# Designs tried in a protein design chat: VH-VL binders against Tricalbin-3 (TCB3). Part 18

Target 1, 208 residues: Tricalbin-3 (TCB3), of Saccharomyces cerevisiae (q03640r272to479)
Amino acid sequence: RVESTTWLNSFLSKFWVIYMPVLSQQVKDNVNPQLAGVAPGYGIDALAIDEFTLGSKAPTIKGIKSYTKTGKNTVEMDWSFAFTPSDVSDMTATEAREKINPKISLGVTLGKSFVSKTMPILVEDINVAGKMRIKVEFGKAFPNIKIVSLQLLEPPLIDFALKPIGGDTLGLDVMSFLPGLKSFVKNIINSNIGPMLFPPNHLDINVE
Below, E stands for the ipSAE of ESMFold2; O stands for the ipSAE of OpenDDE; V2 stands for 0.75 times the mean of E and O plus 0.25 times the DockQ between their complexes.

## First folded at step 8 (VH-VL)

Design n23 (from c2 with heavy chain D50S S56N; framework fv_iratumumab; at its last look DockQ between E and O 0.05; V2 from the best seeds 0.00; counts 0 for: pae O 11.4 > 2, off the site)
Fold by ESMFold2, look of step 9:
Structure n23 (fold): chain C 208 residues (1-208), chain A 121 residues (1-121), chain B 107 residues (1-107)
Amino acid sequence: as target 1 above (208 residues)
Amino acid sequence: QVQLQQWGAGLLKPSETLSLTCAVYGGSFSGYYWSWIRQPPGKGLEWIGSIDHSGNTNYNPSLKSRVTISVDTSKNQFSLKLNSVTAADTAVYYCARGSPDYYGYYYMDVWGQGSLVTVSS
Amino acid sequence: DIQMTQSPTSLSASVGDRVTITCRASQGISSYLTWYQQKPEKAPKSLIYAASSLQSGVPSRFSGSGSGTDFTLTISSLQPEDFATYYCQQYNSYPITFGQGTRLEIK
């Protein structure tokens, strides 16, 4: 099974480089309208994603469990995965030098009285782990793949650090609002992935 | 404490449209699934469909051609329309709150009082 | 669609009895199963979610077990207020489906 995971991770690495820019734009396009309608509190008037790049390092499949109860023309398996886009410990020196680093910056708008200012906060040290169910449905001409269905088995573990970089705080204690901001960001992430991936929802990708 | 209250006409003739409304009190409307379920007298439960705060719907395929679920966020209400009813649509209809969408477990944790809808023969 | 089959369809029991109700899914649903209790002329009430997690405010005499296709609801010592109809519900896939119900009556 180790050998199968190595091949799959190599394929995923190639696919990730192609898809990552599209995903980055889709995240900004879908999430920023949601943020425009809310004020997180703590003196924060608005929040937006200014930069969103997950970098060139792909998620890694850590383990696979296959199920014996499958229907005709379908395969079902559970994947354990991890996404650590800043970690270079599993890369060659050449891969590490050529790596495009993740960059995620949030524009945080602070308001006090009649004045508002925007300051950047970086999202760093991203660490995501989860378990995903994959269902593959083959087409009429086996083994051609027709549909790949994705579903998270549980809410993923999502962790990251927030790093404020300069700007006018209008007298607010920046460090005091970071825990609330982090929780707010996690809730936004889960609210976007839940309708796609949490049961009974699942994401179908038509490969044909 | 979150409470659901539902209302609508309870006696219909064949071919009419069933219309029910459910209002949500004492809690957040956003971040949940809002569902309609029906139960014919003396029979089991059938899920009709669900809607989220943004208006995205999922319908039972058995009813999809006849059912519309809609939301009015300004009033914290959602509604059910079922077209072209027959005697087979006679049932108690319930509105229900599904668990939070970011929680990942879909079960109905708060239910309305139920509305008996009778379609005459 | 995932069909949910409960057994037995009806059951007579006395106060103090241990009662077991089963639910079988037509295909694997992992642990995505909820149990409900419904009393006559009342809306259902959630008892157990995720196959085995007790809903807040539900007495500890209720418990759930199982994964995959076979699930069990157990009432360890039946009380007078437990006479009701019980339903299982899967949420692994749309459409959401319920078992046909198990009526628990006074002997």
Scores: ipSAE 0.005, ipTM 0.541, lowest interface PAE 10.5, mean pLDDT 82
Fold by OpenDDE, look of step 9:
Structure n23 (fold): chain C 208 residues (1-208), chain A 121 residues (1-121), chain B 107 residues (1-107)
Amino acid sequence: as target 1 above (208 residues)
Amino acid sequence: QVQLQQWGAGLLKPSETLSLTCAVYGGSFSGYYWSWIRQPPGKGLEWIGSIDHSGNTNYNPSLKSRVTISVDTSKNQFSLKLNSVTAADTAVYYCARGSPDYYGYYYMDVWGQGSLVTVSS
Amino acid sequence: DIQMTQSPTSLSASVGDRVTITCRASQGISSYLTWYQQKPEKAPKSLIYAASSLQSGVPSRFSGSGSGTDFTLTISSLQPEDFATYYCQQYNSYPITFGQGTRLEIK
């Protein structure tokens, strides 16, 4: 059964604004230690996240497939979602103006011979799409929700651009390593969400 | 079950361009990475490069200047071009699907049948 | 580049034997290692991914272990169809690299 997404998107938008600062900090706290001492290759000696926010625009639920109750207190749904923070086509002029854009800054250390230098690289034009299974467990007092379980049904489609912000590249062709860096970043993203959301794993959120 | 079928010219002269295509059957093209690997006769495996559904590529630095991998999502195909071939490029070329492991890193789980490409004057 | 070194390069064994192949990475690759089996004139077949996860359809006599830099592929009881060349491959970082291979022959 296909359900309307209007109310859900409204709710998600509100939730997103509240949750984003928390997520930003968590990403920095968890990912940077993982990046420490890791070289993605292509002349890149080190990588760090300097800034991370996905902005104020929430992902959009494009479709909902609901299933019959799997249990007395459980509902299962499949959500199709898209995250395109640069897309303002579904926003009012005011909303578009007040929108906080994503800001993701990477510190990339490049090495050449015995010299290395760190330069900032921005992540831009973020575009994510995917399918997620949502399981809702109700509490004793219906319709109170106790637990929301999230799981990715397939690898999400992730796209973005990397933009170096000037600087001395020590004669290195920055553009030549960007594809590799891009893939590395994608891997880092997946490595962090995988244990939580890829089958057979799932993320349970207690909302009670 | 997903299958990869590949085709392309098997005999080339030096300086010509190698061109191979791999088609994906029985599975989704999105959500995976698609790679080319080659194996010279009697030798090991060498990764050439990979591409995702959006056309983002990664190449082996040793071949980057000569390699182009492209995707045609409408046909569920991806292709390899290798310019300026020499005898050193003689190998069996494989296409492969990269699938995510439980941690989201991609390993190659499905391979094409291979295409022998011989470069000879 | 991450260098992958297998040991031994070749070995002879008999049906029923326990066989162990090792793979060492020049730097830490966590658990992002795949073991492949390749038979003559055939494409490689994935056996183990994520260092220790058995690929679907692969017999349980195959197992993988290790993390960081040292990895092991074990065949608990060698079967006739197991004689082949085995490769390890890291997918931790680009460029993707393979071991040189281990040829498993009949004694």
Scores: ipSAE 0.000, ipTM 0.536, lowest interface PAE 11.4, mean pLDDT 87
Fold by ESMFold2-Fast, scan of step 8:
Parts: sequence; structure tokens; C-alpha cells
Structure n23 (fold): chain C 208 residues (1-208), chain A 121 residues (1-121), chain B 107 residues (1-107)
Amino acid sequence: as target 1 above (208 residues)
Amino acid sequence: QVQLQQWGAGLLKPSETLSLTCAVYGGSFSGYYWSWIRQPPGKGLEWIGSIDHSGNTNYNPSLKSRVTISVDTSKNQFSLKLNSVTAADTAVYYCARGSPDYYGYYYMDVWGQGSLVTVSS
Amino acid sequence: DIQMTQSPTSLSASVGDRVTITCRASQGISSYLTWYQQKPEKAPKSLIYAASSLQSGVPSRFSGSGSGTDFTLTISSLQPEDFATYYCQQYNSYPITFGQGTRLEIK
């Protein structure tokens, strides 16, 4: 069975505006310490997230498949989701002023024996899509939730483009390290979510 | 239009070193990755490794202990050396240009003509 | 390593047919997939990159689609010069890996 998602997407759009600033700060707080002790190679001496905001456009639930179970007090669903925020480079000046704009930028520090310089790299063309299984086990009485279980059914599509902006590149061939940096960033993302959510793993949230 | 021309030794004995060179004509050497790929007779394609104009390399882990790729930017050339060859290294070897796609990852768009390398006693 | 599996390994078709070749990755590779055409004793020729972008100079009858793990190359109306071996290749992560190839033959 496949369910309608209109009501859920309406809810997510309203919730996203409230929660996204919290999520953005949590990402910076958790990821920047991981980056501080690491030199990723590829000629890069240091890396940090300078700005991280996902903008006002919420992820979209594309479909929900509900499962018929014999178990009492259990609801199991597969959710298909997509997240494609609007890029600032595609906005007019008026739109950029009126909306909470998505802006993700990385500070890349390039070192040499007698010079070091930090160069900003903008993360744009973000595309995230996947499927997750949500299992809700109810306690002694509805709506008392006992356990919520989350699992990604497949590694999610996580894609983006790296766009160096402004500044002096110190005569360096910027194109030579961007693929390595992108792979490094994807590995950081996967290392943070894989152990919790990728099969056969699942995240259990105990509410009671 | 960019063209790649390659040359090098065609017949080798086991334990010798394979050496091939690829020259780039009609285009910039900077801003690209330069790759070596091989194809044993009647089989599929295997990536050997890539290098940029600054000499930064990526090698296939299965070949990393035996392979060296180098650049000569003054001649717009890059070269492959594969040590300690065996009959399993018999293949057509191709050089290719890696070009960035929209996302900044490199795909191979221009290929050399290929060089048949035969390793036999 | 990411394994690329093509299906079918060979097929026979007639001029004018619509031909579809599929490629499956063992792990998600987003859209980082290239399709190549290779004729006997020739180097591979790039047809499609980034899963769906047509290489300059390649006829519009070739198209690519897909993302994640499942990808398709379509030839809308097969021409005599299209009989060749076709390969998919991922460039999402090192080492770069290729599919085993699909041989397209005259029926």
C-alpha cells in the first residue's frame, strides 16, 4: 500500500523553518571538531565549515509505503525522501534578501613552506535522496510511544558541487584537489551516519 | 580538438619494466587528470592510475606497488612505468584525459590510440 | 571496490530498433557514471557522462538515465555504425571501475 504525502509535506515545511537553524548549528558543532585534528591530504593543511545553513526549503516525502503486521502496537513504514535546497547563485538580489538562504561554505587552508592561505569553497547543487524504514512500537496505551526505530534502506544519494569563490589561489591548480576534497567530505558524512543508519544497523530511540 | 598519441615498448620478457609515454596535442595540460587504462585481449577495461599536471597521483591499489606515473609538463607528456611484469600484464594500454564534470569529479573523455604490450618468454 | 555489472552481456538487434543496456553498481555512485562505445581494435569513445549528459559530437539517439545504483543507456533507433561493445564506468570513488561490457550484434 502507498499513502498520500500532502499533509506530511505541509507539516515538514512548517517544522523545517523552526528546526533547520538547530540542525545547522548541530552539524557545525559536531563536524568542525572532527576536522580540526585532520589534514585531509591533497595539498590541504586544514578544513573547516565556515557557514552552514540549509535554507527554508524542507525535504520532501515522495512516498510512504505502510506494512500490514500481525503485531499489536506496531506501525512500520518506508518513507521516500528528497532534499534539493535552492542555491544562492540562482536567486535574484530580492529573493536572497527575503528568504533564509541556503549557504554552505568550507574554509580550505593551503600551506606551503613559506605561505599559507585560507580559501572559501561554496557547496551548491545539493541533492539528497533516499528511503528510510520507520518502525514505531507503542507502549501500554496509544499514543504512548515506546520505541522509534530508524533505518536507511539503502545508502542515500548525497551529491553536491564544490565551487571556489574569490580570493587569491596562490597560483595553485584548484581543479587538481577538488575531487579529493569532495571524496573526503562525502567520507565524513558517511562516517557520521553510516554506523547508526545504514543496513544492517538501525537507530532505536527509547521514549519511555 | 585535443589528441593523445602514445608510444613505448611492445614486447617484454617477464620481470622487465613496461614503459609507455603519452603526448597531449591541441589542448592545455593543466586542469585535467591524465590516466592509464589497460585491456587484456578479449577482456574488459582496468584503470591503472591518474596524475595531474603537478605530479599528484592516484593508483589502483591492485597495482600500486609496481606502478609509477610521471609528468613532463615542458613536453606536455605523461608516462607509465610498470615494474616486474608477468604474462598477466599482456594488454592494450590506453592513455586518457580526465575532464571535470559539473560536480568536479573527473571522467575520461579523450583517449589515445592504444599500445599493445605482450609479455612472453 | 565498487563492482559494475552490465545486463545483458550480449544482445542482437536490427537497424531501427530501440536498444536498452543496463548497468548496476554494487554501491551508490550518485550520477558519476560514464558510458563508452568501443569498436574492434579501437579505443573506447565517450558517449555519456554524469549519467545523462551527452558528449559533444555524439548523436542524439543516445541517451542515459539513472542515479544511485541503477543506470540505463538507450539507443532510440539503432544505426549500422552502432554495433559495438558498450561499457559503463563509475568515477564516484577510487579505484575507477568498469562494467564487464555489453556486446551489441546484428540480428
Scores: ipSAE 0.000, ipTM 0.413, lowest interface PAE 19.6, mean pLDDT 77
ESMFold2 (binder alone), look of step 9: mean pLDDT 93; pTM 0.947

Design n24 (from c2 with heavy chain D50H N58D D101N; framework fv_iratumumab)
Fold by ESMFold2-Fast, scan of step 8:
Structure n24 (fold): chain C 208 residues (1-208), chain A 121 residues (1-121), chain B 107 residues (1-107)
Amino acid sequence: as target 1 above (208 residues)
Amino acid sequence: QVQLQQWGAGLLKPSETLSLTCAVYGGSFSGYYWSWIRQPPGKGLEWIGHIDHSGSTDYNPSLKSRVTISVDTSKNQFSLKLNSVTAADTAVYYCARGSPNYYGYYYMDVWGQGSLVTVSS
Amino acid sequence: DIQMTQSPTSLSASVGDRVTITCRASQGISSYLTWYQQKPEKAPKSLIYAASSLQSGVPSRFSGSGSGTDFTLTISSLQPEDFATYYCQQYNSYPITFGQGTRLEIK
């Protein structure tokens, strides 16, 4: 979009790989209790994420809109972002070959718990996009950053495809619950992101 | 499912203003671009411009001096006005939903039925 | 403005054929390309976005490929309902621009 975002996207791609394992664990910690609550609706006793990775390709910043300083020590920006980890058109042949694809693995417990299986689910055609407002408040002397505030301007748009592998080994009719699972995943994402990042909420990061 | 219905003037004289309205049913108005595209008889597609729910617009530079797109979020409607029409503006005009305004992609996946506008003296 | 050029402008094919339509941009557009299908007197229908991503509900016989300046739309086994005009569209920069169209006709 904007050529000046190229350096930022290069920076984000390097840090995404480093911090993805931390993000994975945070997602498991927040989502697994909610999955446990819906398991009976699918005719199973327990459901949990065993493995979670969004792959090695980072979200991309598509554009930045800056605002005139709203206070003497404050600047605001709107950042447009997209997450399309299946898109390799901007990668070298080497990068595309080495790319780690998104993958979710669900642990399923059936009946009296002596039958427990893990069902790998490929997450394909991920398209996540949103617009975030970043507010930077400077401390007693520029360029000392005091607080960075993050806020999503609207619920992000989220789309993806789920493809179970080895479904017959669990004895589950995976096709019967896939549409409901997709809707549930979208709802759980919005429920977890909403209170933290949707207006009037914002996430404050204290730097000093 | 989301549907677009459009209405407005069909026959105009040179120098008049073209006015079309598009209504959005069955879906969220927010988060998308709302676009106008035209197609002269027997020819290809030409992008006129778009608007988002906040009223932010982008126009084709070839039409920018004559075109205005506006939005009425209370009615989930958006409208096209094209001033000083000539015979070259004779076309089928389509309203369409563009992909999300912060998505980084642009595809028009829901289209109105089209409105034939004829400019003749 | 980015000029989009399609080739051929028209082609004739039979049911069951493999058909390829090409689109070339006058400057680099990364993967910011959408393909549309339009039947006579109807609005266009989006088939493929981001050069290669299939729209939901579009048959798998349609596929897109390419990046930068050269793009292709392929129909692997032509069906009777596929005879239509096809358009490419770039969205790397405003104004959004379309190719001139490729008319696919029955032999």
Scores: ipSAE 0.000, ipTM 0.428, lowest interface PAE 17.3, mean pLDDT 78

Design n25 (framework fv_iratumumab)
Fold by ESMFold2-Fast, scan of step 8:
Structure n25 (fold): chain C 208 residues (1-208), chain A 120 residues (1-120), chain B 107 residues (1-107)
Amino acid sequence: as target 1 above (208 residues)
Amino acid sequence: QVQLQQWGAGLLKPSETLSLTCAVYGGSFSGYYWSWIRQPPGKGLEWIGDIDHSGSTNYNPSLKSRVTISVDTSKNQFSLKLNSVTAADTAVYYCARGSPYYGYYYMDVWGQGSLVTVSS
Amino acid sequence: DIQMTQSPTSLSASVGDRVTITCRASQGISSYLTWYQQKPEKAPKSLIYAASSLQSGVPSRFSGSGSGTDFTLTISSLQPEDFATYYCQQYNSYPITFGQGTRLEIK
């Protein structure tokens, strides 16, 4: 790697701010139906993502190892990435000033219609790291991209903490509840990205 | 229970420096942002700035050239200095605890307030 | 800066009334909004955070709703101790900004 990641990280930072609202809605649209399906299993009336924002800090590309394969005018690269959206110490003064709450929260609801109470559970201390293989197949006219293939080289590190707000407000046994919920959230993530990106699977994006 | 107590000079002349200190009792200083808010007589609230335990600060752009917030973790205190005061700086000044570490930034614990009057 | 505008600026009501106070942000703030109550000569008290989450110890007659740019604080059955000034505050971005306040007075 020859610091060629500097331009890429600059691009990702700009891309991230522009597309984060779209990503937030897509995640809620895909995950909330799954959460709704398991709420009765926890003895609660509703479970949903209340807020989803990964903040203004984009994932960082730590290194790129590239190599060119012969045959179909193909470039193959291995990218090392890290994503710690709650790591405020790495934010610029401008980023911290303009967006101070890059947080994910779950709403736990007890009761219906006339009597309902919602308690937020924050998803914090997020740490995601991994290695991704990116294969770019060019069309007849370089630099026109035909297909981009994405694959994780190994299951990524995904860790976070669940922090309930309001302690005794809902009368939930938060001590017993949270480990099960954390495991469930990790399973949702793995079940949604595993079939697309975990080896031996890969995702092909047709650009042309 | 966390409690904030504040003190400092209440009467100032134009061009002097406003200095207020806020002490935190009954709780940890880390894990929170510590804020200053002011309220001119009969008017609304204005956020001045905040500081965390490491000394990292954020300031209201309208006051940034005149304001300094500092922290003394050994005494569990944080302080506000506002230079070159004018009559427009007359207000009740509050220190408060803001909690971005829990994913929300709301001021849940407030000091008693200090009336600062700037007059000739 | 994000400007917060409250409506009405003042309102008179009687004990037992349903009271609503509205807050409008000049740009989208998602649910990053806190409501405060301030009584004369006292510091503000936080009532609701994240637009709709009730603070511990705050009576259930208080509720908040809204997202994006339009927010409402509702008191379902006004009590004598509720006469105060109410403020909304955004924390979507720096600088943190407050609404101008709504004075709730005895009718």
Scores: ipSAE 0.000, ipTM 0.437, lowest interface PAE 16.4, mean pLDDT 76

Design n26 (framework fv_iratumumab)
Fold by ESMFold2-Fast, scan of step 8:
Structure n26 (fold): chain C 208 residues (1-208), chain A 119 residues (1-119), chain B 107 residues (1-107)
Amino acid sequence: as target 1 above (208 residues)
Amino acid sequence: QVQLQQWGAGLLKPSETLSLTCAVYGGSFSGYYWSWIRQPPGKGLEWIGDIDHSGSTNYNPSLKSRVTISVDTSKNQFSLKLNSVTAADTAVYYCARGHYYGYYYMDVWGQGSLVTVSS
Amino acid sequence: DIQMTQSPTSLSASVGDRVTITCRASQGISSYLTWYQQKPEKAPKSLIYAASSLQSGVPSRFSGSGSGTDFTLTISSLQPEDFATYYCQQYNSYPITFGQGTRLEIK
């Protein structure tokens, strides 16, 4: 059965603002060592995430399908979600301008010591969509939720554009390696998400 | 090569409306924020607001009740209106191109328009 | 609003000197900072964006550093044409705000 998503989208909007600083730090801590490892392969002296925020607009839940025939004290649901930073339909002009595009940048550095130069590469035009299975196990303590389990039903759609700024100042043929870098970034995302969220794996959040 | 050319009223009396227009040559409105900045004589820079190709605006809260920025894509122009001016609004007004979201720097500026508000 | 404070307000230096100007944000702005140079009766010129990225066409003697709340602009070997007023500007959040300016004068 497909349920209404209005209340859930309201909750996610509030939670997203609280969670983003945590997500930002987790991404940097896990991804930057991997980027540093491949920088030499691109002829680059350093490569790192400088900024990472997906903005203040939460992903939108498009549909919920509930499963009533589950184990005792357990409810299972499939959520269809999308994150489309170009969607302005429910925002004010100020919100659309400031918040619709996330602030994500990669730093590309050439040279070493005091003569090094860094060029930012912006990650823009982000489009994420997927299906997630949520399993809620009920407990005795308020709010009567014991464990929330999260699992992606399939690899999510993740697409974006890489836009370098000031590439000419580094003397790089930046356009020649951007497609390879984009593929590598997608592989890093899948490698970090896969062990936690791709079947048969799942992420358990203990509430009590 | 992108160039901004601005024009509008130079002398105003208190309570009148300030009106300035900026024309964009050699480039498009898409992908940029078109900004207004002012500088009172001998003082620093103050951001007034910006507008993008679609007409979405952001205003400095200190001026929000009096300011309107609009865009006319067919003429490659954007304009500033500031209502109920006082002597405190005397300044050089600049239009400028803000690069874009995430990396907002103003790389192309108009020549500036001195607006004096006096008796 | 994010308040930007520059120090010093004014500085006297000689050609060939190393000059450092600082800018402090009242709250964290990551690397979302631009430096401008303004000469008398002229519009400002952008020098550095994203705190440390040199604008195309700007001499390499200019450099920027810092993140979070504390930022610096350095001129490694001052030239006659560098005597001007310098402004920092944040773009982490609206409204866009500028520092009060640092006036660099001939000694």
Scores: ipSAE 0.000, ipTM 0.444, lowest interface PAE 15.8, mean pLDDT 76

Design n27 (from c2 with heavy chain G98D S99R P100S D101E Y106F; framework fv_iratumumab)
Fold by ESMFold2-Fast, scan of step 8:
Structure n27 (fold): chain C 208 residues (1-208), chain A 121 residues (1-121), chain B 107 residues (1-107)
Amino acid sequence: as target 1 above (208 residues)
Amino acid sequence: QVQLQQWGAGLLKPSETLSLTCAVYGGSFSGYYWSWIRQPPGKGLEWIGDIDHSGSTNYNPSLKSRVTISVDTSKNQFSLKLNSVTAADTAVYYCARDRSEYYGYFYMDVWGQGSLVTVSS
Amino acid sequence: DIQMTQSPTSLSASVGDRVTITCRASQGISSYLTWYQQKPEKAPKSLIYAASSLQSGVPSRFSGSGSGTDFTLTISSLQPEDFATYYCQQYNSYPITFGQGTRLEIK
């Protein structure tokens, strides 16, 4: 059965305002060391996240499907979600006017010590969508939630645009390597999320 | 086919604000930047700035303190405002579609008809 | 800012001639160059993007070549409708900059 998501989306919007700055900092702290190690593979001298904020628009839950036979002492449901932080078509005029846009930029450094140039590349038009399975296992003592399990049912749709601004390519074909860079960025996302959330893996949160 | 139609003020006095609007027909804002370019009489082309459907802007540094580009996605329009005009701002102003997000190439493949703006006392 | 310099600034030619226009960038721009044609009192029309890719609907007599700093637009057999001003434009970095233009006039 599919449930109404209005109350949940209201909750997520409030939670997102609190958690988004923490998430943004965690991504920057964890991903920049990985980017530093692989930049030479693209014929560039350095690659780093300069700015990373996801904006004020929260992910939205599009539907919840509850399962009637999930096993002993468990509740199981599938949540369909979408994250479109630049899209205003699903917002009221007031919400759209007050929205803080995401700001994600990659710094690409080309050249060597006496002729190096840094070019910013904006990450825009973010679209993430998927389905997540949530399992809640109850212990024998009330209200003992023993384990909450999170798992993506399939790799999520992750799409965005890379838009270079300024800089000096020093004869490098910047536009020709952007598709490769986009693929590489998607691979970094998947390599960080996959071991936690892609089948057969799942993230278990032990609750006491 | 995608078409751009533009309109706005023709004659301005020094210190006034230039305001032009460009409407997009037959296509989507998403996946493109939308640019303003000007051409003074008998001279070459000068890029003013661009904007995408989310309102993200890039401006020519020589004009950045005076220029604002905005979008109205409900009307499929984008607009140019240039403050504190002088005689040096006399030009034909063009709106144009540029850079396909999908292809990663920057080229202006669809242009508006142009608007002559004259700044004189 | 990247300066784009075109040569010649004006050129006279006859129908059937092979015409070449050159564009030089002050810094390396790889292949991020577009060529435009502009007729009097009309908006510019894109001819070639990515230095050598022909825009859809543009006659095959137009071709572009070059990379880095030196670029050429060639019209293999000039037609009456080709008399116009031609501009090169770089999109390697902001601000986007244009050449000063080359006026192609009938001999």
Scores: ipSAE 0.000, ipTM 0.397, lowest interface PAE 23.1, mean pLDDT 78

Design n28 (framework fv_iratumumab)
Fold by ESMFold2-Fast, scan of step 8:
Structure n28 (fold): chain C 208 residues (1-208), chain A 122 residues (1-122), chain B 107 residues (1-107)
Amino acid sequence: as target 1 above (208 residues)
Amino acid sequence: QVQLQQWGAGLLKPSETLSLTCAVYGGSFSGYYWSWIRQPPGKGLEWIGDIDHSGSTNYNPSLKSRVTISVDTSKNQFSLKLNSVTAADTAVYYCARGTPHEWSGYYYMDVWGQGSLVTVSS
Amino acid sequence: DIQMTQSPTSLSASVGDRVTITCRASQGISSYLTWYQQKPEKAPKSLIYAASSLQSGVPSRFSGSGSGTDFTLTISSLQPEDFATYYCQQYNSYPITFGQGTRLEIK
């Protein structure tokens, strides 16, 4: 017995694994210049993403709203999703062992050249939730999926923790600047995903 | 002064699961990487994997299919499980603290546990 | 994987001697290298990190140098407690890898 959420979760898991290396590279290339631009505002000489991997665990579908008026070869649904890449509670021991965990670190630098010091800040406790519109266009013979279109209906809820590595704080008032940095990071995320996923834009994935 | 204490299985039969635990005393658990390293008798050191306080892990590809590292932040402990052991897994197993290097997200290991001898024999 | 090769694999020396151990990485590792000392039946002790930074509590007779692929550990005036096996280890990329070790013996 097959439910509709099973097909979508299977597709998302496959797509996530294939797309993640591309996403990791794009994030570093596009986001690091933006982080560098904000660093002086915090009295920091440099700010950059050092490592970026969101891991192998894809977002999970939590709920469905189907549309009753659909073309003969098209199905449209709104899906509620959650992304908790560190959570292994729903996995077998083998799946948990083979899972690639998220690894994201920011480097905060004070000083220049030989007097420069860098403090890592880990991005952890990632929790993303949102609502995505999914359009599935079938090929000439059901159940062949021809194309899947993805669109965020609103900015997703994004939460994470910024955790400085405690042995090397560089004398910064870390507690005072982390909330501002967190807000700035959320703004960068929304400004980068907007052109790809916010209306009227959508991401088309050819499956056939 | 930070110290690591480890305990767990000493003698195993082939196909059993190795289980070791390491506890951190006298220092912060968060902000560090917590590693497992092993050393077969008369041989060199082999890195097994690491974990941070959030549960994020990295494993040596040679052991990835058999190894699980977990963390209990409430107890400042982390643990190693290695499934389907063979005689090749006979070694002294060490836990170690990874301290971040100032220029990157990389770390060096500066505090080590006392080691646990694990012997796999029929 | 980055392969770490130490030379010599063993050497004999006398108290007061200057001892040099080398370590070569199969790829560039910048300065992401640690040196360890290990005595029989004991855990490794970290001596030097970041290729040249002395660990707290380690005697100043120990020093490290090098960058990229070629690294050296030097003991300027060997003491009786220095007879041990020494290991280099890179932390530039996963998996973390160690050299095969250099056994330092009494002449």
Scores: ipSAE 0.000, ipTM 0.407, lowest interface PAE 22.5, mean pLDDT 78

